# Designs tried in a protein design chat: VH-VL binders against p53630. Part 23

Target 1, 237 residues: p53630
Amino acid sequence: MNSKSQQQEQQPIVFVTGTDTDVGKTFVSTLLVHKWKAAYWKPVQTGIESDQGDSETLKNFKIAASTWQPPIFTPTYALQKPLSPLQAMEYEPNVDIRLLDFVVPEEWSAENPLVVEGAGGVCVPITRKLEITTDLIKHLIETSGHPVYVVVVARSGLGTLNHTLLTWNHLCDNGLRSHLFGVILNGEPNEGNVQALKKFGVNIMAQVAQCTTAHDQDMELHELPSVESLMTQQDVE

## First folded at step 6 (VH-VL; framework fv_guselkumab)

Design m56
Fold by ESMFold2-Fast, scan of step 6:
Structure m56 (fold): chain C 237 residues (1-237), chain A 120 residues (1-120), chain B 111 residues (1-111)
Amino acid sequence: as target 1 above (237 residues)
Amino acid sequence: EVQLVQSGAEVKKPGESLKISCKGSGYSFTSYWIGWVRQMPGKGLEWMGIIYPGDDDTRYSPSFQGQVTISADKSISTAYLQWSSLKASDTAMYYCARLGKYDDWLFDYWGQGTLVTVSS
Amino acid sequence: QSVLTQPPSVSGAPGQRVTISCTGSSSNIGAGYDVHWYQQLPGTAPKLLIYGNSNRPSGVPDRFSGSKSGTSASLAITGLQSEDEADYYCQSYDSSLRGSVFGGGTKLTVL
C-alpha cells in the first residue's frame, strides 16, 4: 500500500498503446502531455526513411492554450522501414533490439509524469525473440521503479468494439487490469459504441477528436481527466 | 491594468429586445475567450456561454442555447450579449469575464456587471 | 441542470477557521477537472480567489487555501476577519455539458 504523500511524490509512467497503428496514438499522447505537463518518450520509432517520426510530430503540434514545453527524450531505436520493429530489423541486420535496452531516460527527473508511446498495438513484435509491446510494458513495470499505467487509444467508429475488446481483454489476460487507466476514443462521437464497451466492463476515460483550429483543440484538452484523479481511481479498485 | 467595462443598467418590458456590452482593455482582446455569467436576484452564478473574438467561435450552455446571442466586435474590443424578446425571468445581474487560460476554464478578470430588470 | 453542491451558509468568529465544501460528480470534479474559487463581496462582482485547486493569485493572503479529493473540493479560511464576509463560489468544467459549472454559493458570516 502506498501512502498519499508517496503517491503524490511518485509521478507515474503512462504507456500509450492503441488498437492499431493509425488510431491517433500520437495525437492523444500530445493532448495528455499538455494536459498533465508531462515529459514524452517514444522508445522505438520505425518508418524514419519516409516520416519525421512521432517525437517530432508531438513537438510541432499546436495547442493554443498550452505554454508547456515538454521534455522530449530521444528514441532508444530509430529504424528506417515503416514496419513493425521486428520486420524493420530485417533491413538493418546490425541492429538487435532487446527489452533490456529500454531504460527510462536518466534525464527524466520524475517531477512530472512521463508519457511513453508504443509502436502500433499490443501484439506488435519488438525483438527477434518475438517479444511484443505487452512485454515492453511489463519490462517497464518491473524495472522503472515508478508506478506504470496504460492508456489504450481506439477509433470511435465502425470496428472499434472488436478491436477495443480484443486489446482490453489481451491486457487483462496478461495480468495488467490493475494498471489500466482506460480507453480514449478518438473520432466522431459514437454513444452506442461507448455504451456497448462499458457493458463489457471497459473503462472509457475520454472521447476526443482532432480539431481544425488550435483553440478548438483547447476545448478537447478539457475532456481529459487529470493524472491525480486516474491514480485515485486505481487506489479504490 | 486588465479591465472589463460593461454597459449601464437596463429597465425593459417583456417582449423588448436588448443588447448589452463588455469592453476589454489592457490586453490582446482577440487572444482570450470572453464568457457571460448570469446571477438572478439572491441566487448563484450560472455560466451562459463564451466567445473567442479572434474568429467568433461561440459555445453556449445548453440552458441558454437559442435564448441569447453572444457576439463580438474586435475592432472596438467589445463583446455583446443579446436577447430578441425579453421575459420577466431574464431579470438578473449579467457579468462578463475573461478566460485567462483556455485549458483551465479560469475566469481571471470580471466586469462590474450589468443589471437588467424586466417588468411590466 | 448540472451544478456543484455547496452548503448555503457557514459562520465563524474572528480568528477562527472555516471550511467550505464543494461536491461534484463523475462528469466534473470526479473526472479530474480542476476547481477554482471566487469571492463575491456584497454589492461587487466576483473576484478570483483560488485557481487550479490550490493556487493563489497575487494579492490573495495565505489564510485562503484550497484542496481537492475524489469528487469534492474544499476552501479553507483561517484567521477569519470581518472583511472575509462574502459569498464564495466553486467552479469547474463539466464534460457532459462541455462547459463551466458553478456551485450554488456559500454565504460566510463573520460573527
Scores: ipSAE 0.000, ipTM 0.433, lowest interface PAE 16.9, mean pLDDT 87

Design m57
Fold by ESMFold2-Fast, scan of step 6:
Structure m57 (fold): chain C 237 residues (1-237), chain A 120 residues (1-120), chain B 111 residues (1-111)
Amino acid sequence: as target 1 above (237 residues)
Amino acid sequence: EVQLVQSGAEVKKPGESLKISCKGSGYSFTSYWIGWVRQMPGKGLEWMGIIYPGDDDTRYSPSFQGQVTISADKSISTAYLQWSSLKASDTAMYYCARLGKYDDWLFDYWGQGTLVTVSS
Amino acid sequence: QSVLTQPPSVSGAPGQRVTISCTGSSSNIGAGYDVHWYQQLPGTAPKLLIYGNSNRPSGVPDRFSGSKSGTSASLAITGLQSEDEADYYCQSYDSSLHGSVFGGGTKLTVL
């Protein structure tokens, strides 16, 4: 219904990171891609010796309420070991990842948002110079020529207060508060944790749970805000 | 009363262009997806694609992507199916149908069909 | 494109019961997606007969019923009548296609 108004505006890049490696970043990225009619890019993929990778996982997710066929762009780097990019490179000495290598795919028309999925959390080391995911986010802000925003995926349950606050405060301390859309909590509802995070100043943008049925996945799409509403919120704030 | 009324039968030669129509009435045209379904002579139903007239979002079956164009004009509550260059293999009955619940992919109302014959 | 499997034909005598099967795969019916059924009378457009596995639209006789189990669905017609002669199509959503798939159709003959 609103996709033409978004096409007329310059569309953002939205970087999806997490509080850890198994918080449901790919599931949430899939929901956002279908909710926003976005394209998808995973700049660096690790663990390809044992897993199909997040790009294939997103491509194969079943969301009955979505008619969208997302453009999925090839990772700039694909590494064998299921480790951080830095550690995975120790097993592949011929590979030397540099931030400069991460250029937004030319195939992205910018008529739709681009969802970029990170590898693990914000402090995950990407390069041999110990540049981390946060440095990759800053690189895209500096070089893409597009608005760049960040979504943090966190578990809803025990331990989320500490992990979410550490991630949120790290991003704020690195000058990225104005780029933060918010936190998406994945898992069983936990109202106590939601209220506690809000008291600490964390913006909770949605609560979702990974489900096995197409109907349940469709319900999760309705919990997510539009990209237009998120951009308007940032413009006012 | 919900109705979908399609344009009349067409007889064309290979290489010619064609645009057929489907006019909706009795409901909010911009609030429902419209789908196109092909039925070759003596064969079954085959989904081609859908369009949401409210914002012109389109989705095509992989078999029809690049072969046809689906469009809509919401000012006259009409959806279109278009070929730039017809082939003899395009000879078929073409139905438009409303997607009554898009999260369920239910085709709740159907047009009467447009017979397209492509012969040399 | 994935196609749902139906028998090409079924037949029965007036007053009898017939069942039409619709077999899918893990990307459609087996994934939990609902099955809809359409009736196409000779020379006419398809018409919605059953939606959401087992629901009947207003005006469809209770002689028609639907069910779904695992990777398959079934349409049952009881008290068979001559006006039931038609082609019947099942339809679902396919996740690999990200769109609709139809069965090949079943021609019902009332003997």
Scores: ipSAE 0.000, ipTM 0.392, lowest interface PAE 20.0, mean pLDDT 86

Design m58
Fold by ESMFold2-Fast, scan of step 6:
Structure m58 (fold): chain C 237 residues (1-237), chain A 120 residues (1-120), chain B 111 residues (1-111)
Amino acid sequence: as target 1 above (237 residues)
Amino acid sequence: EVQLVQSGAEVKKPGESLKISCKGSGYSFTSYWIGWVRQMPGKGLEWMGIIYPGDDDTRYSPSFQGQVTISADKSISTAYLQWSSLKASDTAMYYCARLGKYDDWLFDYWGQGTLVTVSS
Amino acid sequence: QSVLTQPPSVSGAPGQRVTISCTGSSSNIGAGYDVHWYQQLPGTAPKLLIYGNSNRPSGVPDRFSGSKSGTSASLAITGLQSEDEADYYCQSYDSDLSGSVFGGGTKLTVL
């Protein structure tokens, strides 16, 4: 067989956001990066005084099936306090984040998808003008020159219906319905919550659980859809 | 360019310890996995384990877990394979190989091999 | 199976075509994992011949080609030359072992 990449179309940017902080966005982003052989970019990182940051977490993450290593691009901003970017800037007055500062890294070859990980949820404030994560997503749609899609990461258990529906409906109400790939539920399987979300019209892409072994991580990769199938679904729906 | 140079042949007695080496050059040593592969006389290739020198993450084949220790010294771009107590059944050619960065489990460059003979 | 199955030997005359099969299971090739091929000339270390099912590294002539279908892969060698006489190994990832598996190897004799 010859290279299948001869028919490659323009590869997408996939923005990974969450229903809140600590829902497993970095874990899910890491699985998607390895599943799709994607590059990774975390435009703004906070909390570096108390944690290595998501880019470093992804660099150190290893999957049993893969000795491949993703291209990981430097955050445009790295802030000390474990707060929203807006609040973290209160402690670093020489930093003034602007949406125009978020330019897709030139190093990205665009032969593979780019996974972009957000800071917290869709309403997390990014700039002193009170622009939020949703505004950053819109900025990338308008300026990147690439198809941009959104994946929402949510917890699988108690409280997910409310948080997921609030996030999903916010994105839809902001004109992003056609850009939504779906929701990935992170945690112990909860089929009742999956079915409930589907009844509300939410597309559930996958259910994954955080793993303790490289073998378990390998199993989680098989649960994830290919980029090709997701893009095909968007063209039909 | 990329080169992996292994230590010379070893002749040992059962019960002796041994540490063999694999020195990488011509690339960023800490950015690639290094694997060890055994080939018993007249037999095929058997994966033993791999190490990522950047963070010392090490994975072993179930057949070799507890039988050998794989380590690396990034300051001299060298990976090691070590036995605490050799057995006659350890007689084999041992290859180190670099794993490619963008293709899963690809042994893209190989060392010349270290012949280990264990006999009483 | 915990190893990939290859015929122990194949033979051909100069100029002919030979194929070497590599049969796996649902935990390796059948799970969609890529197959790589290595050539080991007598008395030397293995050398990468084909990677990612069908790709050739620089310096490998186009007489060598690879393919994969279902639980099996195949290495094709056209226009056989005496210097092709070697052992050939397929290799993939196995999810049950969380690591690499090699085929038993195929000795190619050029008659």
Scores: ipSAE 0.113, ipTM 0.619, lowest interface PAE 5.7, mean pLDDT 89

Design m59
Fold by ESMFold2-Fast, scan of step 6:
Structure m59 (fold): chain C 237 residues (1-237), chain A 120 residues (1-120), chain B 111 residues (1-111)
Amino acid sequence: as target 1 above (237 residues)
Amino acid sequence: EVQLVQSGAEVKKPGESLKISCKGSGYSFTSYWIGWVRQMPGKGLEWMGIIYPGDDDTRYSPSFQGQVTISADKSISTAYLQWSSLKASDTAMYYCARLGKYDDWLFDYWGQGTLVTVSS
Amino acid sequence: QSVLTQPPSVSGAPGQRVTISCTGSSSNIGAGYDVHWYQQLPGTAPKLLIYGNSNRPSGVPDRFSGSKSGTSASLAITGLQSEDEADYYCQSYDSYLSGSVFGGGTKLTVL
């Protein structure tokens, strides 16, 4: 166990997952990257035949409040079909995704957080052995040598109670409660849903609205917590 | 309404010091880079440098590094361009401009300019 | 010295079309960085005319358009009016200089 200094303060890896595929994970990841001055990594990208991909979307997204550009690391896998990684591999038989292929990019300086964006929800299959996003999160916890935390992105509106509770409980049941920063609700504010989720023990870390103007994007950054405050919250019971 | 208002024209002799200003209003001053651009009489635009007032990070064009100092005072939403010793070749119109649109290094709003004349 | 190359002047009659070119290199336009265009009326500060290769700010008429291909960009002005007489500058980011670069400017004369 002589592999690292225990006196150094380490920046975290923050894994962004969602309650479903179209909940705004890339939008929220982009806001977190700009809020925290973080680096970005999308380990597996699908749908490149029909879309630029999340890394390119984030690269082209500029907050009016900043000319700063995040370090964006190349996906370990990029697949043609807009399907889960497992299903996309059926169209590319020469590709065989394995969990051990996901190594944190060596280009990451670790002076700032690394935001890692997942493909879809926690149960999305990524390997031919039916390993899911949660297994990738556990792999990064075991192998990265850095603190790893999870942010769950969910829609604010109809259906969020069921989807968010299923996702949150799944992660807790898989031994990841101590790794959860919280849930970010994306969409129009819904205080009824916020209070209901809080009654079930879900930590709502922020509420953001999808926005199209630079002014609105700047306002959304203000609503997000700092990484330092989240780390402090994890250390205090 | 975003506005950048620059200080008035200056007439100086070689060897004198000078500090000109650019005051931002109508936006979050600490959230946007401010750039300085020189235009010599009858010539084109030359980027000199930029500053981020939120943390005072500065970046200079290689041609202007060591020739000028860019600074900001966020308490009064004002950026500055300063010379320790002016030369006749510093005679120019100086513009400040805000960066902070969707494209890299876009100058979206410009000050009216400060004319600096250096002669003996 | 200008890093981006523009013709020093162009001219046209009212109602005609003119095109102003902006030629860069592999470290700027050729590297994929966007091109912006500024209009400078005599005695005034430059103002944003086109951003992100082809987008118009609010208030800029559609007779102004921009395009980019390879290492070059172009500004097209249709239906020329006397009020268009100005200097036009292209601008991009240069990775070698790690900063903004401008074209030398093009003086448009409306006959």
Scores: ipSAE 0.000, ipTM 0.406, lowest interface PAE 19.3, mean pLDDT 85

Design m60
Fold by ESMFold2-Fast, scan of step 6:
Structure m60 (fold): chain C 237 residues (1-237), chain A 120 residues (1-120), chain B 111 residues (1-111)
Amino acid sequence: as target 1 above (237 residues)
Amino acid sequence: EVQLVQSGAEVKKPGESLKISCKGSGYSFTSYWIGWVRQMPGKGLEWMGIIYPGDDDTRYSPSFQGQVTISADKSISTAYLQWSSLKASDTAMYYCARLGKYDDWLFDYWGQGTLVTVSS
Amino acid sequence: QSVLTQPPSVSGAPGQRVTISCTGSSSNIGAGYDVHWYQQLPGTAPKLLIYGNSNRPSGVPDRFSGSKSGTSASLAITGLQSEDEADYYCQSYDSRLSGSVFGGGTKLTVL
């Protein structure tokens, strides 16, 4: 049986970006996918010569409280080198990424949200025309026919104030403030950094950490906000 | 539409092996978890374990880990519960149940049950 | 104790209201995990009655309702009928056990 509330509403696309590479975007995407009963899509994957890729990482990350088996859609592009998409293409002359190539997978039934995971941060170059992750987000807003929102993943500790503010302000300056759900801080709790970011107007939607116990993992999942509550918050603001 | 049909009643002696079945129909068998639940005579429901037939992932209750094996054959849409060596204390009704897709750990459809009697 | 606690029996006359409680702990209902309810008529398999704390599957009369607060959940049956005589089970997820937990069951007798 499906949740009645979820079936009655148009399901959003939620783009997960980060303040940098290795801030825990895939871990956070995994939590959101299981919390929201979402499907998952990684439009462009790099580094396949040395890593299983984020789609496989998400598939293999088990959360005991969740019996959800997410639909995982194939990346539009998979590149060999562990570099930005633009730089990785220099090693693969037969590949020419265009923003128009990123079409929401037809297999997505839209009965559930779609979590889309970006490659690195907002300024990561995607195409030979120097279009960046932010341009990919705008492309999905323009072409998907669905509400599109953004979640920013940041480290909880040292350096997060600068990196998070730069990312947040960049997105706001690019006209995306109404699309921002908020920031998820990954790492050991740091209430000083949370309060400082809030003083600058950043919405902190959750704090999480990669824990070793299933119990701790389950508790983090439970404390995450529902997609319905986040959408309601955006409508009021 | 959705139906789970279990194998018939079994009468066994202690030490014997047993494998009971649960056949799903009317839905995509590989897209839903199937669980096993024990009910001892006159007692309540006890979750034993679940399996996802799409990739054979299994999760067991701590009370049943190592006591039983859960498996599935997706080519015939059938899940199995198996004992290598039965005990008199295994006498119970065994239900299979499908887990719902969107609500965690929800048993949305149930088989009719298989009565297993183990006596000397 | 992670096992959900239900009263072993409850009774009522036709047309009356009865409630069946389900008490958990901080690792299950108290942690915010949803409660599901199953009805088992005599000699039959359990049947889904309420899911996700308060939702009814198609075919379940609105006389059946569920609620949840703190570490406990409750099943309410109004306009009690003879066909409601059955065993009722609550069920949730327990994070300490990393799996499903059922209540001990409540036998409803319609007098």
Scores: ipSAE 0.668, ipTM 0.855, lowest interface PAE 1.7, mean pLDDT 91

Design m61
Fold by ESMFold2-Fast, scan of step 6:
Structure m61 (fold): chain C 237 residues (1-237), chain A 120 residues (1-120), chain B 111 residues (1-111)
Amino acid sequence: as target 1 above (237 residues)
Amino acid sequence: EVQLVQSGAEVKKPGESLKISCKGSGYSFTSYWIGWVRQMPGKGLEWMGIIYPGDDDTRYSPSFQGQVTISADKSISTAYLQWSSLKASDTAMYYCARLGKYDDWLFDYWGQGTLVTVSS
Amino acid sequence: QSVLTQPPSVSGAPGQRVTISCTGSSSNIGAGYDVHWYQQLPGTAPKLLIYGNSNRPSGVPDRFSGSKSGTSASLAITGLQSEDEADYYCQSYDTSLSGSVFGGGTKLTVL
């Protein structure tokens, strides 16, 4: 495996979304960050009254072969209640989230990719105008000045065909097909579900399983594709 | 300003226990790995192990696993290297060094060193 | 034995160029792991000189440069000055040892 410290132009933003809550978005985001030596940004964090948040989870992640730690940028919004951003704002009336507030952190040097982690799935409401995660993705495409791609995290087991196809087709129907890197399946290997999703035209980019040891986490990094290979694949498609 | 300040020189006899320290300042102590590096008189640098003070995760060089213990006290921003029973072959300069975040295994700031002399 | 191989000494006159090699194997430099370089002045602790193969920290002059190819890395010092007289160490990660490895060090003498 490579760790390159050579500077590169036009590094992408990769938005990580999921098919559902607790599908392992933060675990997968963490693996991608370490695989690509990327920076991490969670634009809106909810539930801070009861949980440390996803940014703190990344700070404590360890792999056996690396002492590297990612640049982690402060959320644009951090909300108390463990609810969607729209619902969490009902408990904080002085907060009014707008899509234009989400500006890529200036601290990002763009020497490496930026992994952006969404709150929940593609239809999670973010603003009082009922703008959803998909609208945030489109906003970043329009305003960031960088290539923006999407990774969908889904569970490997029962229910994944329906949830993954609904998410994939929603993104395609919203004009984002050329921005999709693919789906990462999290959980026990399920080759039947992989083959079924591929027959529907879904790109399965990796299969991973969450583990707690630094050794096991290092092995999971090997399963993930390089960002360069994913960008090359998109240019051909 | 990042600084690592190590405890003073030690003169010990074989079989004695010893614990030396490395105090970090000018940065978030719990957010960086700290490593220990040995340099025997007239010889090169040898990595001994590292600790992440935020969760006390430790990694040891195979040569030093079971020979020394690395620990940290985050309440006083101090890392430790300890021996239960010193040998004459432990005579060396011991450096602590912080590992930088954005480059793997990078020793970006070094302490001034603690000279340990073990003789009968 | 050092896992990374350096020449034990190198010498040059003021204003000259010297190169210090660091030879590894497929388990470290050859596996793609970065090489860092440290300068140790007599009687002092090592100091970071080059990181991530070729990057200079703030305060290190341009006459110090690093490169990496295959299983080896090199440190180049141009415009030698008397203050450059020191020991130089390369360092990387070794996957078979699951840890940091240092070269044996190179003593630079400025004549």
Scores: ipSAE 0.500, ipTM 0.777, lowest interface PAE 2.5, mean pLDDT 90

Design m62
Fold by ESMFold2-Fast, scan of step 6:
Formats: structure tokens, C-alpha cells, sequence
Structure m62 (fold): chain C 237 residues (1-237), chain A 120 residues (1-120), chain B 111 residues (1-111)
């Protein structure tokens, strides 16, 4: 056995969502992709008229300790306006997003985990039928043929308790408790907020912060748990 | 199967330019990093730099930044190591090596080496 | 000078066991980065011997094994044979240098 043969086991899909639009989902997705040697897929991208998009951002983000070159799959939909997918479609009437359109890329060999990044938070509307990010997560659970888990990205500082608990409870109330790996807090360390969230039963996976250099970013990568340990935790709960 | 074949030995004078090559075969050339490692006579291994041929991203050791240029030509699956002006201290065996896919900074397959002798 | 420290030489008799140490620091092995080992037979290119601390590539006998603990790693060779005479190099990543670092190499002599 070599490293390639070790990766041939069925690997999970991990959906990365957030408590808000600017909590650092792409940054955290980048860390997880390099930590887990994962592939990356952003199913729907908005704001392409003014932004390079999250796929390009992840591709260009350097972590010096990692020589991993992630497979990055093309978004199923790319919309012009920097709005929710539902609202962006109002400016592009020929586009009609359906959940059935989100099929895991065939190019994914499944030798490695797949990190799937959502647009904004769990209640962001995606389709004209008012289906939201949580519905997309359920769709992938039902149709992918792979284990699907969820990581929530939240700000470490002021306001995180309310936003994180609203997101966590929403996912639990939607039957996804057994699929939750946990929360990653992005920003300056805040032990008070970590302890408060733990008292509410929230699993805190890691605390991370974006650094200005690739070698400083190496330290943040070390803080993350392995995908195997997270899957084992879910199997015994 | 996977092979890295390097160019032949070189004998040069100080001040001359040189470009040596490393041709990959038996794998997707644009999907793996290629690195260069120097071994001075009777000494150990020292990493010089790496290149990802898929997008030409390069990373250099601080000791070799500005002293050498690493490049690649996708059309012929060949990586290069180049000096603009050789010094006697550049006399060494130069190895190219492929980096493994799943293990960071792993040199999994090595070329046979190119001996470069720089003498006055 | 090398960033990873190896003894310059080690020796043993046929059939015996030897270990080769590789000592790093908090910026490399101590930070959790994997250690890889390479064997260089006289007059040849280095060849991968152990990767990811303890894994053997196809074709490497099980008498070669690797381990890692704290800031150090070790290569163990059991049942020494004359064919094992070679230089052995450890290698890891160092975040202070943003790149690969090799040990100085250990020459194994089988008497």
C-alpha cells in the first residue's frame, strides 16, 4: 500500500456553510481542503460581475506546508449579481435553478473527500420554489450515495453566540444533528464564546485566523481535526 | 512506468550559462510538482526549489532564490534548472524528483542525476 | 548546516539491529510535520524508503521501519545485510523556512 491506495476507500462529502455571508467560509474551506487532501466544489456562485469567485480564491490561496493541488470543479451555476441565487436569477430570466441540477461532479474520483461550499447561510434562498441552502444539503444527502457532513463557519467575536445558535438549532430542527461535524470559529481567539457555545451543546472543532503569509498560515492548518476522527465521532453518537 | 530522465553531464567555466533538463514519463506531468535537489561532492542533499507544471507556480529555497531559475515545458513533459552565470561553487550532482500527491513535500521518484562541473 | 540532526555514521554486524535518529525542532518535526526517509546506495540517486513517518512503499522489506515522537524521528533496520550499506537521509517540512529540510545524512557500515 501507498498513499494513493489508502485514499481509495469511500470518502465523505463535507458541506461548509456559515452563520453569515462574510464569516470566512472560503478561507476555512481552503484550510480543510489542504488538511484533508480534499477536492472542492462551489455548486452556485453569485456576484461574478464584480468578484473572481470562491473557486478562484481557493485556488490562489497558498499554504506553504501543503503541496496539495486540489481538484476544483466548475460551479453548476454562475450568476452575475452579488445577491442570493434566487434574487440574482431575477436579473437573468433564462436561468432556472433546480435542486436536481446539483449532481456531484462525475470528475470527482472519490479517492479523497469533497468539500462543498455553500452560498451564504443556511436560509439563503436558491430556487424559485424558495428552497434554501439546508434543502440543498438534504438533496446531497439523499442523492450523492456518499456520507454527507456539515461544518458551520462562524465569527469568533461579538454576535457569534446568537448567530451560531440560530444556525445550529435550525440544522438540528431540520433533522441534520447526526450530520453535524461542528463549528469552526474564525477570528481572534475568544475562549468565553467557545465555553458558552459548548454549554449549549455545540461542538467546536477549531479556532482559526487568516494570516498574511503562507508560512504563518501553516499554524492554523495544524489546529484542524482529521476527517477520520470526525467520522468516528459521528458513528458512535 | 513513472520515470524521470535527466540530461547528461556538463563541464563549464565560471561565468557561463547552463540549462539542464528533467523529462517525466509514465504519469500526468501537469498534475505533480517537480523539485530540484543539489548534492555537492561528498555532502548531503539540499532542496533548491519546486515547480507545478500545470500552472507554473514555483517555490524556491531562500538559499537559491535569485541564483537559479526553474521552469517547465508542458508540451514535452520537461522541467528545467537554469543558471545565468555559473560559479565554481555550483559544482555538484543535481537531482530532479517528483513530489507525491497525498504526502506533503514527499520526493517519491528521483531522476538519475546530472553532474555539473564548473572549473577554471 | 542541516536543520535536522542525524548522527554522521552508524555501524552494525550482519543480522543485528540499528537505529538512525533524526532530531528536529518546534518549526518542523515538533510542529507535527511528517518525516520521510531516503536511501542512497553508493554511486546512485536517492530512493524513497519510508514516507509519512512509518509507511513503506512497494518493494521495501518490512525489516525497515520508521517512527516519530515529539521533535524526533527514527529509522530502524533489523536483520542487517551488506546490501544495506548506504547513506540514509531524513526529510521534513520547516515552517520557518517555508520549505523542505533534509538531515545531514547517516552513513551505515555493515561489518
Amino acid sequence: as target 1 above (237 residues)
Amino acid sequence: EVQLVQSGAEVKKPGESLKISCKGSGYSFTSYWIGWVRQMPGKGLEWMGIIYPGDDDTRYSPSFQGQVTISADKSISTAYLQWSSLKASDTAMYYCARLGKYDDWLFDYWGQGTLVTVSS
Amino acid sequence: QSVLTQPPSVSGAPGQRVTISCTGSSSNIGAGYDVHWYQQLPGTAPKLLIYGNSNRPSGVPDRFSGSKSGTSASLAITGLQSEDEADYYCQSYDRSLSGSVFGGGTKLTVL
Scores: ipSAE 0.688, ipTM 0.865, lowest interface PAE 1.6, mean pLDDT 92

